# Ledger of designs, part 7: miniprotein binders against q6w4x9r395to579

Target 1, 185 residues: q6w4x9r395to579
Amino acid sequence: GHCSLEGGSFVTTFDARPYRFHGTCTYILLQSPQLPEDGALMAVYDKSGVSHSETSLVAVVYLSRQDKIVISQDEVVTNNGEAKWLPYKTRNITVFRQTSTHLQMATSFGLELVVQLRPIFQAYVTVGPQFRGQTRGLCGNFNGDTTDDFTTSMGIAEGTASLFVDSWRAGNCPAALERETDPCS

## First folded at step 3 (miniprotein)

Design A38
Fold by OpenDDE base, second read of step 4:
Structure A38 (fold): chain B 185 residues (1-185), chain A 89 residues (1-89)
Amino acid sequence: as target 1 above (185 residues)
Amino acid sequence: DTLREEALRLYWEAIKLMYEAIRAFEAGNFEEAFRLAMEAGRLITEAIRLAAEAIKEGDTDPETIRLLKFAEILARLVEYFIEIVAEEL
């Protein structure tokens, strides 16, 4: 399954459903029992301009009981708040520079993350087949059905992205605005 | 050879070339030093690529990470050396 966060406000789910939202919060991208130690992948969005529609991805966070790995738009990688020199390896996670503009987080448990640093901070999430039907968050449920991708954290399928996205907030933030459209970035 | 093995081979080849480059530099053979360092740079770049590819493909061996780290350090050293040598040309 492939999930992408592109163009600052566009998301394509594991089931290939595209949508757009504008929010300035931290959201759960991927939660699954297949992630060890209660792991979750999250996305941090912030204002990129003066209007409410000017929002962008500014960081990606992998959080577990043991690690809090943050990859930020300024190329700083931290674990549990400490800056780390690349390549950085934990027990089952490795963060390294893939190209001059791309960082990669590789794992031993079927999760891969590629982060494009420039010109737009973007993220690409790949999960193995063992994750099929067992994912939750903004990246959807990876079950091959696009019609139920907007399933909230409470298990309710929404028809629009707004309530869906808001349900996956990791903090107390303003409500997101949505527009379901194909990403063109 | 595996990706790591090939990367390691290139790493050591680059080390050898840098040794020769430094010797050439000390002897005042700046053109030769430059040539050797440039070649070392090419090899070490490829070593980094291969090591990174190994990791991407699931190589979890700590030695691969170590190799990548050392290769990156060497790459920076090579670049700096090239700049120094270039001033003598």
Scores: ipSAE 0.024, ipTM 0.381, lowest interface PAE 4.8, mean pLDDT 91
Fold by ESMFold2-Fast, scan of step 3:
Structure A38 (fold): chain B 185 residues (1-185), chain A 89 residues (1-89)
Amino acid sequence: as target 1 above (185 residues)
Amino acid sequence: DTLREEALRLYWEAIKLMYEAIRAFEAGNFEEAFRLAMEAGRLITEAIRLAAEAIKEGDTDPETIRLLKFAEILARLVEYFIEIVAEEL
């Protein structure tokens, strides 16, 4: 299955359900028992440099008990706070420059991440069939049914993206849509 | 399977994916073209690793050396293609 984060704030889930949100937080993209050492893939969104009212993807994070790999729009790759030269290899993960504008994180456990650095920062998540029906987060539940792709962190299927996105915030951040709906803020 | 045989299989699978990627690109399916090209890049990178390991372990067959060189060339072509596709995303 494939999940994409494109155009700054546009997401397409593993079941091919597209949605857009406006938020400036770290969000859980993918949690699964198939990820080793309590691993999770996360996305960091911040205000766009071009427009103060727009949000854009600024970093992708793979977090486990052993590793915190951050790939940022500034083309810096860190693990546990230390900058790494590419190609960077751990026991189960290799991060390398696939092209002059793309980085890839390949894993031994069925997860692949491709990050486009230029012209716009974008991310593409690929998971193997073992993840089917076993994913949670912004990328959806990968069960072949798009009607329940907005399943919140509490296990509730929502009809709208805003409650779904807010439920997957990682840490103390403001609600995703609140500031974007008030033109007089 | 030997390291060379597995590298050769991955090399040809990458070629097939690149063919599909080009077709997707010509059809205007830029996201699919990008996905297929990235998968081809993964396979070709592994083919290079296996071919290099075979040589390191004593495989001096000219076919293995040619496979490594062709895989390296394909990897560069995949990089160029991905750069082109990225401009359309």
Scores: ipSAE 0.000, ipTM 0.086, lowest interface PAE 22.3, mean pLDDT 74

Design A39
Fold by OpenDDE base, second read of step 4:
Structure A39 (fold): chain B 185 residues (1-185), chain A 89 residues (1-89)
Amino acid sequence: as target 1 above (185 residues)
Amino acid sequence: DTLREEAFRLYLEAVKLMREAYRAFEAGNFEEAFRLAMEAGRLITEAIRLAAEAIKEGDTDPETILLLKYAEWLAEIVELFIERVAEEL
């Protein structure tokens, strides 16, 4: 499954459902029993301009009981708050530079992350087939059905992205605005 | 050093070289970029060989599997980069 965060405010789920939202919070992108140590992938959005519609992805965070790996738009990689030089390797996670503009986080448990640093901070999440039907978060549930991708953290399927996105907030932040549309790739 | 350790060392060195190669490329030093990438290619190929050999000899450590996969991925990137640089020479 492939999930993309592009154009600052566009998301395409594992089931290939595109949508757009504007929020300035940390959101759970991917949570799954297949992630070890209660791992979760999260996205940090912030204001990129003056208007409420000017929001963008500014960081991606992988959080588990053992690690808190942050990849920021400033090309800084930290684990548990400590800056790390690339390539950086833990027991089952490796972060390294893919290209001059791309970083990659590779794992031993079927999660891959590619982060484009420039000109727009974007992220691409890939999960293995073992994750099928076992994912939750902004990237959806990876079950081949786009109609239920907007399932909230409470298990309620929403028709629009707003409540769905808000349900996956990892902190106390303002409500998100949504517009379901095709992402600009 | 074990096969895995040696493979990882070479992998890291290849990564370093590619970082330098990218910088050279961005600076317009295409000849240097090419040289560095070619060297990275050599090292990463050896890293792959060693990692694969480790697995063949019974190394079941998930880290070794990860290393192999990542090294193979890097090899692809190196190849693509070399092709790109060659267009500028």
Scores: ipSAE 0.028, ipTM 0.325, lowest interface PAE 4.6, mean pLDDT 89
Fold by ESMFold2-Fast, scan of step 3:
Structure A39 (fold): chain B 185 residues (1-185), chain A 89 residues (1-89)
Amino acid sequence: as target 1 above (185 residues)
Amino acid sequence: DTLREEAFRLYLEAVKLMREAYRAFEAGNFEEAFRLAMEAGRLITEAIRLAAEAIKEGDTDPETILLLKYAEWLAEIVELFIERVAEEL
């Protein structure tokens, strides 16, 4: 299945449900029992600089008990806070330059990430069939039904993207909500 | 049930109540919105207490850490919502 983070603030889930959100935090993209060592894929969003209301993807993080791999829009790759030369290889993960504008993170456990660095920082997540019905996070639950794609971190299906997105916040982030206008209302 | 399981259950109930509170607010039922938000606040406060207790007692599961953070976030939303609803009462 395929999940995409495009155009700065747009997400299309594994079940092909598109949505847009506003937020400036680290969010869980994908958690699954299929990921080793309590692994999770995360996305970092920040202001794009043209407007105070604009949000854009600035980094993608793979976090497990052993690794914290960060791929940022400035083309720096770190693991556990240390900058790495590409290609970078661990036991189960390889990060390499696929093209002049794209990096790829390939894994032995059925997860692939392609990051477009230019002209706009974007990410594309591919998971194998073993992940079907076994995912949660911003990329959805991968069960073939789009009506429950907004399942929060605590297992509740929401009708709006805002509660869904905020439930997948990770790390130490601003806790205050400005109650932003819902573009679907 | 574990502290984490009870905290999760209370968190889900608080989320459901807040969805109903927002719906009541949009319909102009400000007294009902206030009542629902107050009950959500009670449940979320207890969820935070239980999740924090689980962590203090050695629960290192990332799900428990995230539950605490999201419960704290929801508590702030409840406070802001109650203030907003009070302006209409």
Scores: ipSAE 0.000, ipTM 0.083, lowest interface PAE 22.1, mean pLDDT 72

Design A4
Fold by ESMFold2-Fast, scan of step 3:
Structure A4 (fold): chain B 185 residues (1-185), chain A 89 residues (1-89)
Amino acid sequence: as target 1 above (185 residues)
Amino acid sequence: DTLRELAEFLYEIAKWLMELAKRAFEAGNFEEAFRLAMEAGRLITEAIRLAAEAIKEGDTDPETIELLKEALKLAAEVARFIAKVAEEL
């Protein structure tokens, strides 16, 4: 299965359900029992440089009990807060520069991540067949049924993206519409 | 609708990248021109796929059909430009 984060704020799920959202927080992109050490893939969104009303991807995070690997749009890769030179290898994860504009995170557990750094920060998630029906998060549940792709963290299938996206927020961040931009401030 | 919106967004970005690629080419920076044009090619290929899927799934809006036509035209332009840049590398 393939999940993509493209064009700033567009997501296409593993079941090929496209949607867009507005939000400036860290969101859970993928959780699965197939990920070791309570692993999760997360996406960080912030305000777009093109339009104040838009949001865009600025970093991707892989978090487990052992690792907190952050790949950011400024081309810095960190693990547990320390900058790493590429190629960077752990027991089960290798991060390397695939091209001048692309980084790849390869894993031993069936998860692959390709990040486009320039000209626009974008991410592509590939998971093996073992993940089928065993994923949760912004990338959907990978069960071949698009009608429940907006399943919230509480297990409820929503008809629209807004409640779905908000349910997968990780951390204490402002909601997309929480603070309106004041022309005077 | 979302398929068309994403296709349109990728199309606009690909157009912008091609303008940057042409400027790099005029400045004699052939490696940069090649990189930018290759990325424009990737995005325009995805825009074509998404616009075609929208049409296949029942989007008969003339705007979606026009987007597909314009995206195919840009894809041809990108291919010709990449060939031109390759001659200078």
Scores: ipSAE 0.000, ipTM 0.105, lowest interface PAE 21.4, mean pLDDT 74

Design A40
Fold by ESMFold2-Fast, scan of step 3:
Structure A40 (fold): chain B 185 residues (1-185), chain A 89 residues (1-89)
Amino acid sequence: as target 1 above (185 residues)
Amino acid sequence: DTLREEAIRLYREAWKLMLEARRAFEAGNFEEAFRLAMEAGRLITEAIRLAAEAIKEGDTDPETIELLKLAEYLAEWVKIFIERVAEEL
């Protein structure tokens, strides 16, 4: 399955459901029993330029009990707070420069991440078939049905993207709601 | 109207069409969703052209630069949405 974080504030889930949000926080993209050591993939969003209504992706984080790998839009890669030179390799994860504008994080457990640095910071998540029906987070539940992709952290399907996004917020930051009215609400 | 003003108008129109396209897709109206998204793509391509032209002609206002960025964001979303909708046709 493929999940994408594109155009700064657009997300397309593993079941190909597109949505946009205006959050400025760290959000859970992907949690799954298939990720080792309680692993999770997260996205960091901040305000886009001088516009108060727009947000953009600024970093992607892979967090487990052993590693906190941060890939930021300024091309800095850190693990557990220490800057790393590429290629950077751990037991199960390799981060390397695929092209002048792309970084890749390859893993041994069926997760791949490609980060586009320019012209805008974007992320592409690929997961193997073992993740089907076993994912939670902004990338959706990967069950082949787009109608329930807005499942909140409490297991409740929401009709609006803003409620769905806010339920996956990580850390202590303000709740973020879309300023635009959901046309289906 | 300036190049910037026309680009903003086209950007807003494309965004409205994409919200309608999403609604049509959620209702199972895939042909209508495709039609709306294709029209949004046409408008957003023109918005990008006008915003880029304004910058080339010396408009360095942060608002114009942000508009180009937003228009490029919407263009990528339109592309992804069209590809997804095409799978249902």
Scores: ipSAE 0.000, ipTM 0.099, lowest interface PAE 18.9, mean pLDDT 71
Fold by OpenDDE base, second read of step 4:
Structure A40 (fold): chain B 185 residues (1-185), chain A 89 residues (1-89)
Amino acid sequence: as target 1 above (185 residues)
Amino acid sequence: DTLREEAIRLYREAWKLMLEARRAFEAGNFEEAFRLAMEAGRLITEAIRLAAEAIKEGDTDPETIELLKLAEYLAEWVKIFIERVAEEL
């Protein structure tokens, strides 16, 4: 399954459902029992302009009982708060430079993350087949059904993205605003 | 072709194979994923060798140095991927 965070505010779920939102919070992208040590992938969005619609992805965070990895445009920070030189390697995770503009987080447990640093900070999440039907968060539930991708953290299927996205907030943040996906994004 | 040029070609091909390997893995075709990844590993290893050899022989082009680094990073991914695929075999 492939989930993408592109254009600052666009998301395409594992089931290939596209949507757009504007928020300035940390959101759960991916939770799954398939992630070891209660792992979760999160996305940090922040204001990128003056208007409420000017929001963008600014960081991706992988958090588990063992690891905290923050990938931002300028640095990779781990659980000790220290910026790390790449490649950075833990027991199951390696973060390294894929290209001049892309970082990759490779794992031994079926999660892959590619982060485009420039010109727009974007992220691409790939999960293995073992994750089918076992994912939750902004990336959806990876069950092949696009109609239920907007399932909230409480298990309620929403028809629109706003409540769905808000349900996956990892903090106290303003409510998200949704917009239709623009094919020109 | 120069050593660098050959290394670049191999590097790119290794990436291509890894993308295919990933797709195979996602499709549950673990044997194919493994085969492709192993091939990628072979190519990337050779790319590293060639890049290193170029440097040893006096290639001071920053591109060569960067290629070596990138190839080593790809090799690391290949390694991890192979290990993961092996768990499914």
Scores: ipSAE 0.026, ipTM 0.273, lowest interface PAE 5.5, mean pLDDT 87

Design A5
Fold by ESMFold2-Fast, scan of step 3:
Structure A5 (fold): chain B 185 residues (1-185), chain A 89 residues (1-89)
Amino acid sequence: as target 1 above (185 residues)
Amino acid sequence: DTLRERAEILYELAKYLMEFAELAFEAGNFEEAFRLAMEAGRLITEAIRLAAEAIKEGDTDPETIELLKEALKLAAEVARFIAKVAEEL
């Protein structure tokens, strides 16, 4: 399964359901019992530098009981608050520069992350088949059914992206706003 | 000749090396599997760079965009395989 965070504020779930939101918080992208040490993948959104009405992805975080790996749009990689030079290896995770514009985080537990640094910060999440039906977060539940892709942190299927996204906030940030967009834009 | 054509050649070569890497892994030759996968990673990284540069320079061909998407997907597969092989070293 593939999940993408593109164009600043667009997300496509593992079941291929696209949606958009506007928020300035850290959100849970992926939680799963398949992730070791209570691991979770998170995305940080902040105001766009070009437009104050838009928000964009500014960092991706992998957090477990052992590691807090942050990959930010300024090309800094840290683990547990310390800057790391690439390639950076732990027992189960390797972060390396895949191209001049892309960083990759490879893991031994079936999670892969590719981050595009330029021209716009974007992220691509790949999970192995063992994750099927066992994921929670902004990337959806990976069960092959798009009708329940907006399942909140409380286990309720919502009809709107904004309520779904707000349920996956990590912290006490303002609620994400789903801006009305003309169907032609 | 073109950036896309060069990217496509590197993409196909990376796929070919991954087939050999998988065979080496199944045979228990983990060092060879790692070497082949690392080389595939180098080639796919260059294919992505060339495809992205073609798009940046104005190549709007859907084939070029599709090649970039497939190359990024293969890069993820290569990374998963390298992580898997590393556990056996």
Scores: ipSAE 0.000, ipTM 0.104, lowest interface PAE 20.3, mean pLDDT 73

Design A6
Fold by ESMFold2-Fast, scan of step 3:
Structure A6 (fold): chain B 185 residues (1-185), chain A 89 residues (1-89)
Amino acid sequence: as target 1 above (185 residues)
Amino acid sequence: DTLREWAELLYEVAKRLMEYAKIAFEAGNFEEAFRLAMEAGRLITEAIRLAAEAIKEGDTDPETIELLKEALKLAAEVARFIAKVAEEL
């Protein structure tokens, strides 16, 4: 299955459900028992440089008990806070420059990540068939049914993206977000 | 009615998030307590909207009316808790 983070704030789930969201936080893209060492893939969103009303992907993080690999829009790759030169290898993960504008994180456990650095920072997540029906997060549950792709961190299927997205926040978020209103409310 | 059922599900999830938020607060994890309480606030606001909409559309079931009352109580509790957590950040 394929999940994409494109155009700054567009997401297409593993079951091919597209949505757009607004938020400036770290979000869980993918959690699964198929990921070793309690692994999780996360996305960091922040305000765009030209408009504070828009949000954009600024980094992708792979976190496990052994590794905290961060790939940022500034073309910096770190693991556990230390900058790494490419190609960078661990026992199960290799990060390398696929083209002049793209990085790839290849793994031994069925997860692949391609990051477009320029002209706009974007990410593409590919998972093997062993992940089917065993994923959670912004990329959806990969069960072949798009109607429950907005399943929150508490296991509730939502009809709208806003509650779904907020349920997958992983980082500290500004108090100012508390004052934002939903136009539908 | 689907509106009542969705409101009930959102209410139960918000209630559970508040229990987790209180546990995090008592453990001194104020950032996690704030995050959980903010999420509970969003869910409970949606639960209130759905329950109120069900009543406006003719759902006069006592269960739906009680759900709206309980959701309003939880929303007030969430607001007070968020203010308390913010003082510790």
Scores: ipSAE 0.000, ipTM 0.055, lowest interface PAE 27.6, mean pLDDT 73

Design A7
Fold by ESMFold2-Fast, scan of step 3:
Structure A7 (fold): chain B 185 residues (1-185), chain A 89 residues (1-89)
Amino acid sequence: as target 1 above (185 residues)
Amino acid sequence: DTLREEAERLYEEAKKLMEEAIRAFEAGNFEEAFRLAYEAGLLIWEAIRLAIEAIKEGDTDPETIELLKEALKLAAEVARFIAKVAEEL
């Protein structure tokens, strides 16, 4: 299955259902028992204006008990708050620059993430067949049978996509990203 | 349909390069395998860009959507292959 986040506000789920996304928080893209050490993919959205959308993707995060890998539109890759030179390898994850504008995160557990850095920050998620029916988040349930999986086949209008999106908020955005310090505290 | 046709052409070229990369890897030619896979990646990302642009401009033809899905799948395969080859270099 393939899921894409593109054009600042366009999402295509693993079941190939497109919808528009509007938000300014951190959202769960993909959570699954197939991800090791309580792993999850998350997307950070903020106001940009450059994509002619009020909000756009500004970072993607892979979070587990061992790793907090952040790939931002600033073209910076960090793990657990430390900047990393590419190629960067952990036990199960390799982050690699394939072109001057594209980064790839390959894993040993059937998850692949590709990020376009320029001219517009975009992300593409691929999962192996073991994830079928085992995913939750903005990318959908991958042929799972849940009532909260957004789909046009249920007669859901595009305007109701905001309710689906809000259901996948990863708590408070600052808390979800575990900022070292809050400038106001 | 020009964007879709160009994307499809690039996708097929990327597939052929990956077949060559896999053969090079099986022969123990890791540097050649890396180079071929890197070139396949360049082509597949251009194919993805063009397919997305076609869809944004209103091309919701099932073949265009399927091409995007297949191109994304190939891109992931290229990423895994490059990571594997890098371990042998």
Scores: ipSAE 0.000, ipTM 0.151, lowest interface PAE 16.5, mean pLDDT 70

Design A8
Fold by ESMFold2-Fast, scan of step 3:
Structure A8 (fold): chain B 185 residues (1-185), chain A 89 residues (1-89)
Amino acid sequence: as target 1 above (185 residues)
Amino acid sequence: DTLREEAERLYEEAKKLMEEAIRAFEAGNFEEAFYLAIEAGRLILEAIFKAREAIKEGDTDPETIELLKEALKLAAEVARFIAKVAEEL
């Protein structure tokens, strides 16, 4: 399956369901029992410099018990807070420059990540067939049914993207919904 | 040429280069395999970009969507192969 994060706020899930959101936080893209050492893939979003109403992807993070690999839009790759020269290898993960504008993270466990650095920072996630029905997060559940792709972190299938996206925040950031409605709606 | 036709040509060229890269690897020519795979990766990313542009411009043809899916799959295979070849260099 293939999941994409494009144009600042556009996401296409593993089951090919497109959606858009406006949030400025770290979000869980992918959690799965298939990821070793309690691994998770996360995306960091922040305000674009052009408009306060626009958000953009600024970094992708792979976090496990052994590694915290951060690939940022400024083309810096770190692991556990230390800057790394490319190609960078761990036991199960290799990060390398595929082209002048693209980095790739290849793994031994069926997860692949392509990051476009320019002209717009974007990410593309590929998972092998062993992940089918075994994923959760912004990239969806990869079960071949798009009607439940908006399954929240609480296991509830939503009909719209807003509650789904907010449920996958990985931090104490304000919920996007708090800015869209009066607190006493 | 349409964006889909350009993406299709790039995809087929990348596939051919990957077949050559795999043959070079199997023959023990790791340096050749590495550079062939890097070039295949460049072409496949260009194919993905053009297919996405076609879809963004309103090409909802199932063939274009399938081409994008196959290109993304090949890109992942190229990435894994490059990592594997790098172990031998």
Scores: ipSAE 0.000, ipTM 0.200, lowest interface PAE 11.8, mean pLDDT 74

Design A9
Fold by ESMFold2-Fast, scan of step 3:
Structure A9 (fold): chain B 185 residues (1-185), chain A 89 residues (1-89)
Amino acid sequence: as target 1 above (185 residues)
Amino acid sequence: DTLREEAERLYEEAKKLMEEAIRAFEAGNFEEAFLLAFEAAVLIREAIYKAEEAIKEGDTDPETIELLKEALKLAAEVARFIAKVAEEL
């Protein structure tokens, strides 16, 4: 399965359901029992420099009990807060420059991430068949049914993207972008 | 192209990339070896998907079943090779 984070604010789930959202937080992109050591892939969104009404992807994070790998739009790769030269390797993960504008994180456990650095920071997630029906987060549940791709962290299928996205917020983060753009009448 | 023909093409391309990856590794070009092996992993995964889909659509030819078995074996080899190359990076 394939999930994409494109154009700063568009997401296409593993079941090919597209949606757009407005949020300025760290979100859980992918959680699965197939990821070792309680691993999770997360996406960091912030206000877009292009427009106040838009948000954009600014970093992707892989977090497990052993590693916190951050790949940022500034082309900085860190693990557990320390900057790393590429190619960077751990026992099961290698981060390397695939092209002049793309970084790749390869793993031994069926997860692959490609990050486009320029002209717009974008991410592409590929997971092996062992992840089918066993994923949670912004990339959906990968069960071949698009009608339940908006399943929240509480296990409720929503008809709209906003409640779905908000349910996958991680850590302390600012209030939703929509509140900041509300004009007073 | 049939699903079987697509799977066979992807399998052969993955094999060629692995041969190049092994040569790069033996020459001490570990980054090139990793990139070639990773591309082989992508192609072999697609070959497996196409072969499985052909079987689901009713292709019971022993050649198609054998292709799936060989693709699964190559996928395991590629994964082990990538892990080995990653140790040298």
Scores: ipSAE 0.000, ipTM 0.112, lowest interface PAE 18.0, mean pLDDT 71

Design B0
Fold by ESMFold2-Fast, scan of step 3:
Structure B0 (fold): chain B 185 residues (1-185), chain A 92 residues (1-92)
Amino acid sequence: as target 1 above (185 residues)
Amino acid sequence: GDYEEWLKRAEELFERAIELWKEAVEAAENGDFEKARELLREASELTKEAARLATEALEHATTEEQRERALELLKRIAEFQAEIAKLQAEIL
């Protein structure tokens, strides 16, 4: 399955349900029991420099008990607050420059992330078939049915994107990332 | 217009990259890993150029329709680059 964060504020879920995002903090894109060590993929949004009324993606975060990998629109990759030179490899994750405009995070557990740096910061999430029906977050539940893709963190299927998005807020805003190892605190 | 020319060139290179990737998959299935690696390297180079051209198209887009089409192509190229990298890792 494929989930995309494009055009600064647009999201397409694993079940191909498109919606527009209006938020300015950290949000959970993907949680799953298939992710090791309580792993989660998160997206950081801030007000757009082009329009103060719109929001745009500014960073993607992979957080687990051992790692906090942040890939930012400024082409900086950090783990647990320390800048890393590419290619950067851990036991199960490799971050590398795929093209002059794209970074890729490859994993051993069926999750892949491609980040476009220019002309606008965008992210593309790919998950293997083992994730089917096993995902939660902004990318949806990957069950083949788009009508329940707006399932909130409380397990309620909503008809509107705004309540869905708000339910997946991790409580953090971009300014807090460098001061914390866990964005949920 | 300039947008149409950039986008068309990006689409053509992307189609060529997909064909090379299909040949690489067949070579790998037949145990010809040397040929598969060479084809994947060529496909990767074409996708890098296709991404650059699609980015140029996006920068020259004057309508929302044109922007959406260029962004969709960039998304498809990025997803395809992930598939190339995955196969490269598997055949090492």
Scores: ipSAE 0.000, ipTM 0.107, lowest interface PAE 17.8, mean pLDDT 74

